VHH binders against Flagellar brake protein YcgR (ycgR). Designs and how they scored, part 9

Target 1, 263 residues: Flagellar brake protein YcgR (ycgR), of Thauera aminoaromatica (c4kar8)
Amino acid sequence: MAELSTPSPASPAPLDGGRGDELEKFTLRGARQILQLLQDLITHRGLITAHTGGGHSFMTAVLKVDEERGRVVLDPSPDPQANRRALAAPRLTCVTQLDGIRIQFPLVGLGEGQDKGRPALFAPLPAEMLRLQRREFYRLQVPLAHELSCLLKAEDLARKPVEVSARVIDIGAGGVAVVVPTGAAEFVIGGTLPACRLALPDGEPIELDLEVRNLNRQTQRNGTEQLRVGLRFAALPRAADTRIQRYIFKTERALNAKARGGL
Key: E = the ipSAE of ESMFold2; O = the ipSAE of OpenDDE; V2 = 0.75 times the mean of E and O plus 0.25 times the DockQ between their complexes.

## First folded at step 1 (VHH)

Design na1 (framework vhh_7n9e_1; at its last look DockQ between E and O 0.04; V2 from the best seeds 0.00; counts 0 for: pae O 10.9 > 2, placed apart)
Fold by ESMFold2, look of step 3:
Structure na1 (fold): chain B 263 residues (1-263), chain A 121 residues (1-121)
Amino acid sequence: as target 1 above (263 residues)
Amino acid sequence: DVQLVESGGGLVQAGGSLRLSCAASGFTFSSYAMYWGRQAPGKGREWVSGISSGGGSTAYASSVKGRFTISRDNAKNTLYLQMNNLKPEDTALYYCAKDWEYDSGLYFDYWGQGTQVTVSS
């Protein structure tokens, strides 16, 4: 007989072998758990990417939960077109992180109105929320002082090779998320970017091959367009993996110590 | 609203070829990357191929690389998938998508109803 150990932490599955059907066990449907999670997002000032479909999204936040009326209040976009897309969408898919744990929830029945004399968006409380409390989905939010970047080898709109220096906004065991100006290069989900360079604070940049997993066009609150690119590490050498894991561990330790007063 | 209509499926013998089409309307087709996916009974939805908005960058699942070719005609708002050397394991409902969701848990609302491809041995 064979007894399988709990799987070790691993990168997300390759694009052609995803694990989406395992997500049901991370789905919260209890009213009390949903309210508490929304309140945690409010307390920690969680910024939320709200997806309206067609690859469009905008940044928002939960301003409050009205428990008596059973609704959530969201910060509207300063871009009126983003608000119109949100109101027209059959659902608004909200994605965020709390302490590196991915949170996702749908909002349906979105309406516009006023909250204390200020424009706001309203929706009934979500019937479910996804909380991916699992190590392979963990992403460390990169401290701004570290100035992590990744040099991407891609093509521009004229199909010419370009190198794009992209700021790394989060990093995990299986990949990174980066931001680039819209139009800096062409990307497609499933595409590979060979011989990219990940610059960690210590040592020489790591050469690695990346696979594009997600593309999200965002209008920032100041109106600037940018592209958030989710990238998976492909065939990561052990030495590179070790450096990435050490960076994550050291940074988590430092952030936790600072939160406890620098013990 | 966004509308995607697939066609060109059918029954084909192993080793044969099919060309799928996806007619797009309700959005500026030339501004978006487009994707093909498939769903076989009992296997869930599978990403097959993608193409950038200008058509210059393409990507394929390892199971179809070298056999399938994605293309687009932005003047006709049409996405294509040329499938060669078809195998029984390619049997599936094939659909095109304006968005693709992979590992994120996002629901996508912009995909077609699909066209059936059945490959007999």
Scores: ipSAE 0.094, ipTM 0.615, lowest interface PAE 5.2, mean pLDDT 80
Fold by OpenDDE, second read of step 2:
Structure na1 (fold): chain B 263 residues (1-263), chain A 121 residues (1-121)
Amino acid sequence: as target 1 above (263 residues)
Amino acid sequence: DVQLVESGGGLVQAGGSLRLSCAASGFTFSSYAMYWGRQAPGKGREWVSGISSGGGSTAYASSVKGRFTISRDNAKNTLYLQMNNLKPEDTALYYCAKDWEYDSGLYFDYWGQGTQVTVSS
């Protein structure tokens, strides 16, 4: 009986070994994009695992972004040894997740100080941030300002038809991820939601069939509960596909332009 | 099925101490960061403390820092919260939560029913 050694969750190998070209697609280098992502991390009060090397890490959070000084403020570890390791490390590898997307970024030049009378760690703003999407299809994170929504035709626990308006959080050529209130409907992985309506900013809602591919019940640190539903486009008319692609392209371009300081 | 069962709550005087436990089952406990949260009457849920999957890293809310200590025993699938110097403001339903993805630290996918902690003045 060969004890299947459950592979110890390998310390995320420094992403250095992946095909450089594929990682570039997921690398943010724009100053504004980086700032926005850091702000998003602050807003969501996301915990970050900071790797100091040698298999050591500590849990931290971004407390503040100081744009004037071009630095990020981190919460120090309650462990003084962890802080010492961090300060001695030539590079800190920060790993976190936001909306199901793995985020990784390096910090170099770590220092210690005080922020508002409290001990803090300081580092220059990262030059790049990686947003790794594990999905087969590139998915655009939908800006909140776009207010994309999807009307889901689902069933409740009693199998009664219900319509749920869901916020779209990401969109790709192959599908969307949406968030719904917990208990709004019953979803079954592999199930089809027929005749749903995807609302894009550029016109009338698109009617489409959606297949449930993923379900994640989540509670944020602030206590907010939601169900994240990954949906595949089961039958997408060509015209709808074109509209979706156009939206993605336009939005990406705008985001990139903004990141470059053009907006 | 994932189950989290909290225990150890009770009535305590201000300045007193309590130790909470959370028994976990239905998942690979050692693979996930674990957290304590609380909900005071009339207030929303708030994060209290977190510990990495291996126990090598801990975090605390500012309100409990220096007073509370989170720990875990992966062999027993149990999470602990030592609470010292308790204050009336610490009165809440305390619940443990499982990280959605290993040590993500952002989202919880499961939580227990909670254990009541009441601190009298």
Scores: ipSAE 0.041, ipTM 0.411, lowest interface PAE 3.4, mean pLDDT 84
Fold by ESMFold2-Fast, scan of step 1:
Structure na1 (fold): chain B 263 residues (1-263), chain A 121 residues (1-121)
Amino acid sequence: as target 1 above (263 residues)
Amino acid sequence: DVQLVESGGGLVQAGGSLRLSCAASGFTFSSYAMYWGRQAPGKGREWVSGISSGGGSTAYASSVKGRFTISRDNAKNTLYLQMNNLKPEDTALYYCAKDWEYDSGLYFDYWGQGTQVTVSS
């Protein structure tokens, strides 16, 4: 029985400099591991958001795992329209959390039936589940008064070089999040921005290669839209790393001291 | 109702070419970056390529760089992947995606059903 609890083997080497390997490290494909995770969701009464496509979702839960028939039984929505959308969908994307860990899995071939005389939804066991451990990565929210900026060297629609001055809204050991005016440049996740310049208070700008990791179009309370770009530091020199860490620690200490003095 | 419908897959010999298409509907296609991903037998999902909203910026996985070309036609709401010099290792189900997230995006709503590409030796 102890042998059945053996951890998954190490993921293969990444094909694209770490991108593929990161996803594989968090993907469960073993039937026993999948069954155990689904049982853990039942035990902890994990609430699941089931996405049916087109921006539609409903709240559900795993009621039981029928190991003999190889299927899961789900709690239907009290909204009949949500259930109709779910049954019509070629696939459900299920999202939940367990002990702060994000879990995602697909369900294909959803049907309806009854469990103990009451309506229920059922689907074959998923072939894979993503168990994404959130990296504990501290992000300093940058005070507006610090006027942190990053000069991005990007390309426009015609692949002509453009320089965009972006406000840094948060910063961590691995990267920054910046805001740019909509339309100032085009970005794509996985794209690289060479020779960008990060301006910290007190000192020369730091020249860095950045990789686009996420894109979010954010509507502010005043109705204006801005593009938030998450950027990863590539090949960070030790001196630059030291300056960034020193800025983070110094600013955190100042914010903590201000909080203790009262607001 | 956001829909992504992939097509153009099939059986091809090593060294051959295929062009995949993704027909998009239910959203303003020209406002979003678009992506191709794939899943090979016995492997996890792999990001293959991305293209910015206007087509000015592209990105490729190292395994396909120089062999695959992503493009889009915003007037037709269609995304393309031109695959040249195909290898047996490119055998996979290929997916079109409206969004990609390295931390959690593998299972989001806007992946299509996929189109199968099989490369024989």
Scores: ipSAE 0.393, ipTM 0.776, lowest interface PAE 2.2, mean pLDDT 79
ESMFold2 (binder alone), look of step 3: mean pLDDT 82; pTM 0.826
OpenDDE, look of step 3: ipSAE 0.006; ipTM 0.251

Design na10 (framework vhh_7n9e_1)
Fold by ESMFold2-Fast, scan of step 1:
Structure na10 (fold): chain B 263 residues (1-263), chain A 122 residues (1-122)
Amino acid sequence: as target 1 above (263 residues)
Amino acid sequence: DVQLVESGGGLVQAGGSLRLSCAASGFTFSSYAMYWGRQAPGKGREWVSGISSGGGSTAYASSVKGRFTISRDNAKNTLYLQMNNLKPEDTALYYCARTPYEWDSGTLFDYWGQGTQVTVSS
């Protein structure tokens, strides 16, 4: 009522670029499935990161599902400021993990109250929940020592072809995330970058077509700007897929061995 | 105070055309990639088209490629979507959206307009 003239975020849940249809198969929309997944989070005491927008989040958990009132009961933050941000937000984006499976869901219409004499937050049951299986959405954080890069073929601000050597910061079965300086090239979600070259250790660069799936700009601590670009493997020969999966597997095993053996 | 205001929607017959506009204010429009999304009744939001900050790169969902054209006028702080050969399946509320300036909780878009309704009759 009070802010009719202000910008109206329609939802903090984003449009997911060209991946919207790929994520749909992992999206639960049935009331029974949603209720069961929320119960699984209660049973396993799953900790949830609730994002309120603007880089703010707090830790919560599902305490109860009130099926008669059609609502979920959440553990409030011990930080009153975090609770105030949550109550002021038009929507929360909740992110958690259960047995290595990433779960995400929105909550709209958050309220404050009590459950059996204890402070609680409550919201209507979510209309959808995203349940991401292990293989497809796993991302290996690329060790800096590997200096893994991808040569991107793109266009600059003057619409001229440029080649940009981008640092690979994470890699999965479906794609990579890279960082480039702001202004080095122009990118658009859904755009295709043909004949890029991914340099992995132990072999020749892999030539592949990439599709831009997400873009995030960040101002670094030193004041410089960089662009994080999420890229999907548009078409990948089996030999290249095998090499990428082998790199991921071996690197993860080496990192796990280091974490266990190093002091 | 970031604002995105869509206009140009309406009722049109199948095979017809509409041009949507999005007036942007409260930020340096020429520094941001911009997007059009839509939401049909009872369905989730889907991406339709995107354009880079300078207009040099564009992308389209397969369902609209060849029929829709995204463009921008940075001097007027305005984003456009020219929609040709409209189909009943294009009936939806159309929104313009901005990419975030900073990494923020993994959100793909940080601001959306309220939308403009497009209804295509058969």
Scores: ipSAE 0.022, ipTM 0.513, lowest interface PAE 7.6, mean pLDDT 79
Fold by OpenDDE, second read of step 2:
Structure na10 (fold): chain B 263 residues (1-263), chain A 122 residues (1-122)
Amino acid sequence: as target 1 above (263 residues)
Amino acid sequence: DVQLVESGGGLVQAGGSLRLSCAASGFTFSSYAMYWGRQAPGKGREWVSGISSGGGSTAYASSVKGRFTISRDNAKNTLYLQMNNLKPEDTALYYCARTPYEWDSGTLFDYWGQGTQVTVSS
């Protein structure tokens, strides 16, 4: 009777060493962002795989965020051994998915206790959370010199129409990321911004509908806060798609040539 | 634990009225601006109304302005939305949300309720 060695669940491949710089773009460090994401996980009852090291993991969920105490409450494993491993681990690596986006965050200082008379695991709030949006499409980092912009037709809190000129920081076949000043407009994830205008260097702006997919408040080095908005092309005319693709291709070629010591 | 619990939704005829309530607990309610949002079937989220922590300032979506009134009772830890002259297009799941920042555009909301269903029949 050959014991079919159940293949040890492959340790999640180290997030491919994409240059540390790329991961920073997807790393949330702001307290508000972290709280928001944790709350989203609670709301959606997202199952989390908690890795304790040594190829061991257990399934958990965020039960609540204790903001006053600065801690997260996790559902303990039904396996006492898993819980012991978790408590003994110097670091817990939590992996989950929300709306098709991979989320990864570390927890350190895990403890056990009771929440409302039920066994629970406690950890300090994560200092950072990685949100890896599987971008269906490669996104080009837009060179600053290109000064791509997108005129967003958005709304304020009162849903009064406002126009915001936003700098495009990355572009792909599926959408753009832009930065706007904090307070410029109200953005709602899943909301549509109709009849926006994307300015490319090669001609007239492209009119298109955009869907808000991600919001990330960022503090610049100078202390100024800005909002990064991830936008999906909701409906892209074929001609517009062609122009965007052409821009991306040309820009990539130019960047690669420069990197190789070219002009 | 922070909790937001919406109530008061239901079925109403066009032209009718509803009053929604959001009971807040687990935090100092009076220190936070509060919002009502809604999500219609197949549509994205939209904000409906906002109110400052002290209740001195209010905002309304253009679609509901003059029909809806947001208010709060900080002594009761409760947010309200009076909805008058309801229309079929107001049909949605209505939810309340908290923000630590007053009138901060692009604000991340750290807590929101499960929502209450409002259905307006023609």
Scores: ipSAE 0.000, ipTM 0.213, lowest interface PAE 13.4, mean pLDDT 83

Design na11 (framework vhh_7n9e_1; at its last look DockQ between E and O 0.01; V2 from the best seeds 0.00; counts 0 for: pae O 14.1 > 2, placed apart)
Fold by ESMFold2, look of step 3:
Structure na11 (fold): chain B 263 residues (1-263), chain A 120 residues (1-120)
Amino acid sequence: as target 1 above (263 residues)
Amino acid sequence: DVQLVESGGGLVQAGGSLRLSCAASGFTFSSYAMYWGRQAPGKGREWVSGISSGGGSTAYASSVKGRFTISRDNAKNTLYLQMNNLKPEDTALYYCAKGYLDEYSFTDYWGQGTQVTVSS
């Protein structure tokens, strides 16, 4: 066998393969547009998932923008190891929503310090931000009171079948994100979980096949670690699609009515 | 120190087969899902396959499903990729990765890679 020396790859390829070109039309690169979106995130107090690599992430928020120095100020994690991973990462990938629209942006050159005597993370303003305005990118944040769940048919570490009841944290036309207890089951990105059951509040559970799209060990604001599993619907029957969309519509209407009346 | 070392690449004729290995050290191999990725000249990076820490769940990119088989031997700390019915478009630098591939394609560690070249 002949092996030639080649440059080290910076990161593995994404699961979606080739979607980068499709996403270009959602990419904002204007400095004023970027500043306005960051200011909107601050105003709406948007929570951000910051991905540090290796399937690790933590919850944060943009506390302020220092326009004069061209920097953003982020809330650090209560978990010191999450902060160390963030500071060591070559890039911090931030994901959030603004009015149901998915926002993504990279931060490079992350540093730590203090803001008004409190620990904080600092980074230069991002050079680009994604604003993904398509139906398949929209994800409804499921109210905790709904206790929406999905029964996953997976395997444990010994390759034995296991059923895991997972709390659904967001749902969209194309999939769900769930959280599971550490060690409850074994997942692989790209894997298929057949015959899972999505429990909506007022009907019988929907049986559907799910594909694992991402896995993140997520550090909550209180320091607790959970496994967040992003799942895509596979082969979704029309009746199931209709029920999911009705749930999303009804919940959106209820949340919008509360926001309008309360804010 | 975590290390991933790929081997088994080489030159092969279309329709042929190769078996790649990834030797892992410096961590508890059996506790991590493992992945293969590849980078072809001018095509960008592509996820190829993944296997759960216990080996019971596997996943494949549609371009290789049915032709490639991922496996692992946790006693030998080794990850494998059996590649059958190889095509010229499979020509790439193949690398293994430890940990999770999220939608941003980050992992904690990855190898240097082994070159696979498929000729007509």
Scores: ipSAE 0.013, ipTM 0.589, lowest interface PAE 6.9, mean pLDDT 80
Fold by OpenDDE, second read of step 2:
Structure na11 (fold): chain B 263 residues (1-263), chain A 120 residues (1-120)
Amino acid sequence: as target 1 above (263 residues)
Amino acid sequence: DVQLVESGGGLVQAGGSLRLSCAASGFTFSSYAMYWGRQAPGKGREWVSGISSGGGSTAYASSVKGRFTISRDNAKNTLYLQMNNLKPEDTALYYCAKGYLDEYSFTDYWGQGTQVTVSS
């Protein structure tokens, strides 16, 4: 009876050492945000892979957040050896996913005890939690010189139709990110913007429907606040898709050539 | 402190209607988008509807589109959800959530919820 060695779950690839600055935008440090995210993990019964180092991990879950004591309660492993490793580890790296978003957080100072008469692991609340949204689609950062724009058909505060010319900052097969002046229009995540017009350098604007997927306020260096809007292509004609793809590939090639010193 | 208090839930027959309310406090209500979510027994949370800060834009889950209407009264710091033509599958704990502008998340606070039960 060949013991099918369950392939050791591949150590999560080190979060690619993107410059420490890039990870900062994904890092939650606010106590309330951390508590909320932990509570969400509880609510969804999210399974957590806890890495103890040395290629060892075990499955756990957040059972409880004890705000009064400033600690998280984890489900211990059924394997006593895994628990021993966890307790001996200077740092536990917890990895999970919630709503398609990868969540990673460190726990330090792990201890064992009992919660309501049941064995449990305890740790201080994490000081930070990483939320990494996987982009389903590669997005090209649009060169400023290309001056891509999208005419958004939106509504103002009074529900009057408004047209907002937005600069496109990135583009992919699945959508665009644009920047608009704050207060230019009203947006809601999940909302549809019909009959918008995406302007590419190679021809007439593309008419398409856009879905708002995310919103982010950004303060420019000059102190002006702008709204970054992530938009999904809700209905993209095939011809438009082809044009967008062509633009992306052409631009990527040009950027790569420049980076190699060829231009 | 941010507080969200839902009300208006109850037992209703299929095809019936309910209007939920969410009283908001502890933040500038008019500056934030607001959302309704729900959680059915044994299921995960799902978003139901969203409304922009000024109410000029709305969003709906496909399952409730054409039946539910989200609205807000910024002068009263209150969010509403009009639910028409209710179905048994709409049975859930309904909660309101405060939006925030972030690339990775769109809500930061939610209420305790109000129970909606739709009988066949």
Scores: ipSAE 0.026, ipTM 0.551, lowest interface PAE 3.4, mean pLDDT 84
Fold by ESMFold2-Fast, scan of step 1:
Structure na11 (fold): chain B 263 residues (1-263), chain A 120 residues (1-120)
Amino acid sequence: as target 1 above (263 residues)
Amino acid sequence: DVQLVESGGGLVQAGGSLRLSCAASGFTFSSYAMYWGRQAPGKGREWVSGISSGGGSTAYASSVKGRFTISRDNAKNTLYLQMNNLKPEDTALYYCAKGYLDEYSFTDYWGQGTQVTVSS
């Protein structure tokens, strides 16, 4: 009986005894809304980070929605191990962004097969999708051409101090996400990285303390692994906050102008 | 396959100490940050502490900071939690985790847990 009653080793656990309830007002449960949002992700070719548990994730995309069978079709990883992890996971937590708004949804019951003669992953349509439309959760995806970086002060695997120049992939009022090669430095959720330097295109680098909030090992489409680190601004001087907000605003305006053809 | 086996729990009086252990197998232990979580009767699951892959960085929940110490022995594939000045509110099932925590994700973990009961 104990064997049959024990929780699955990979079972997810709620955080802080109410985390899901805090986000309830941002949760979409209407079938039409869910279908429309999935279709928007297909139309915009939105890249999805699929978290498979144990700090592992891979990059995927929704290839199509099969309304008749009630399924989504996903692009498999070029890494066979990532696909095996996904198929073994009790759930995938899918995270993406559409027009700066964070979108998150679970997929359970993942299977594999073929779509139009090509390998594909299949899952039932999600019963819910989270759409975070709060000011502090807005993240600007940093254009690669801006070469925005953050010099992190951390420890390497031998416990020696190391400085890592990390590319900033997104930025918001509350923090940044950066990517580093797997093994470049050690991180732990809740840990503080003191005296890091955030380089913006204008002015001198901003020195600040960062708190690690997210860690995700991600397999890119080309098969390389990288570590994505979510970092919260622990203390942000008013002048630094103004510079970050100005960068976000200017970049958003420039991206909107390009999309509108200079309208 | 990942396997985590917690041990070291038991009954202790308030103000006492316990040391928990987690024996890990099925993955390269030294390459992953490790965590301790707990679930008290009638409460949700709570993150307690974390330690980086080499042990150079640690973090603690405010409720245990200053009383608990996380450590690891990578040569033995073992994670530890030294718990001092235990309080009745520390009564919970303690489990270790290889999973990552973020503001929208849950702890992915492997293990049965070890029961800690603190009497008044």
Scores: ipSAE 0.385, ipTM 0.760, lowest interface PAE 2.3, mean pLDDT 81
ESMFold2 (binder alone), look of step 3: mean pLDDT 84; pTM 0.850
OpenDDE, look of step 3: ipSAE 0.000; ipTM 0.227

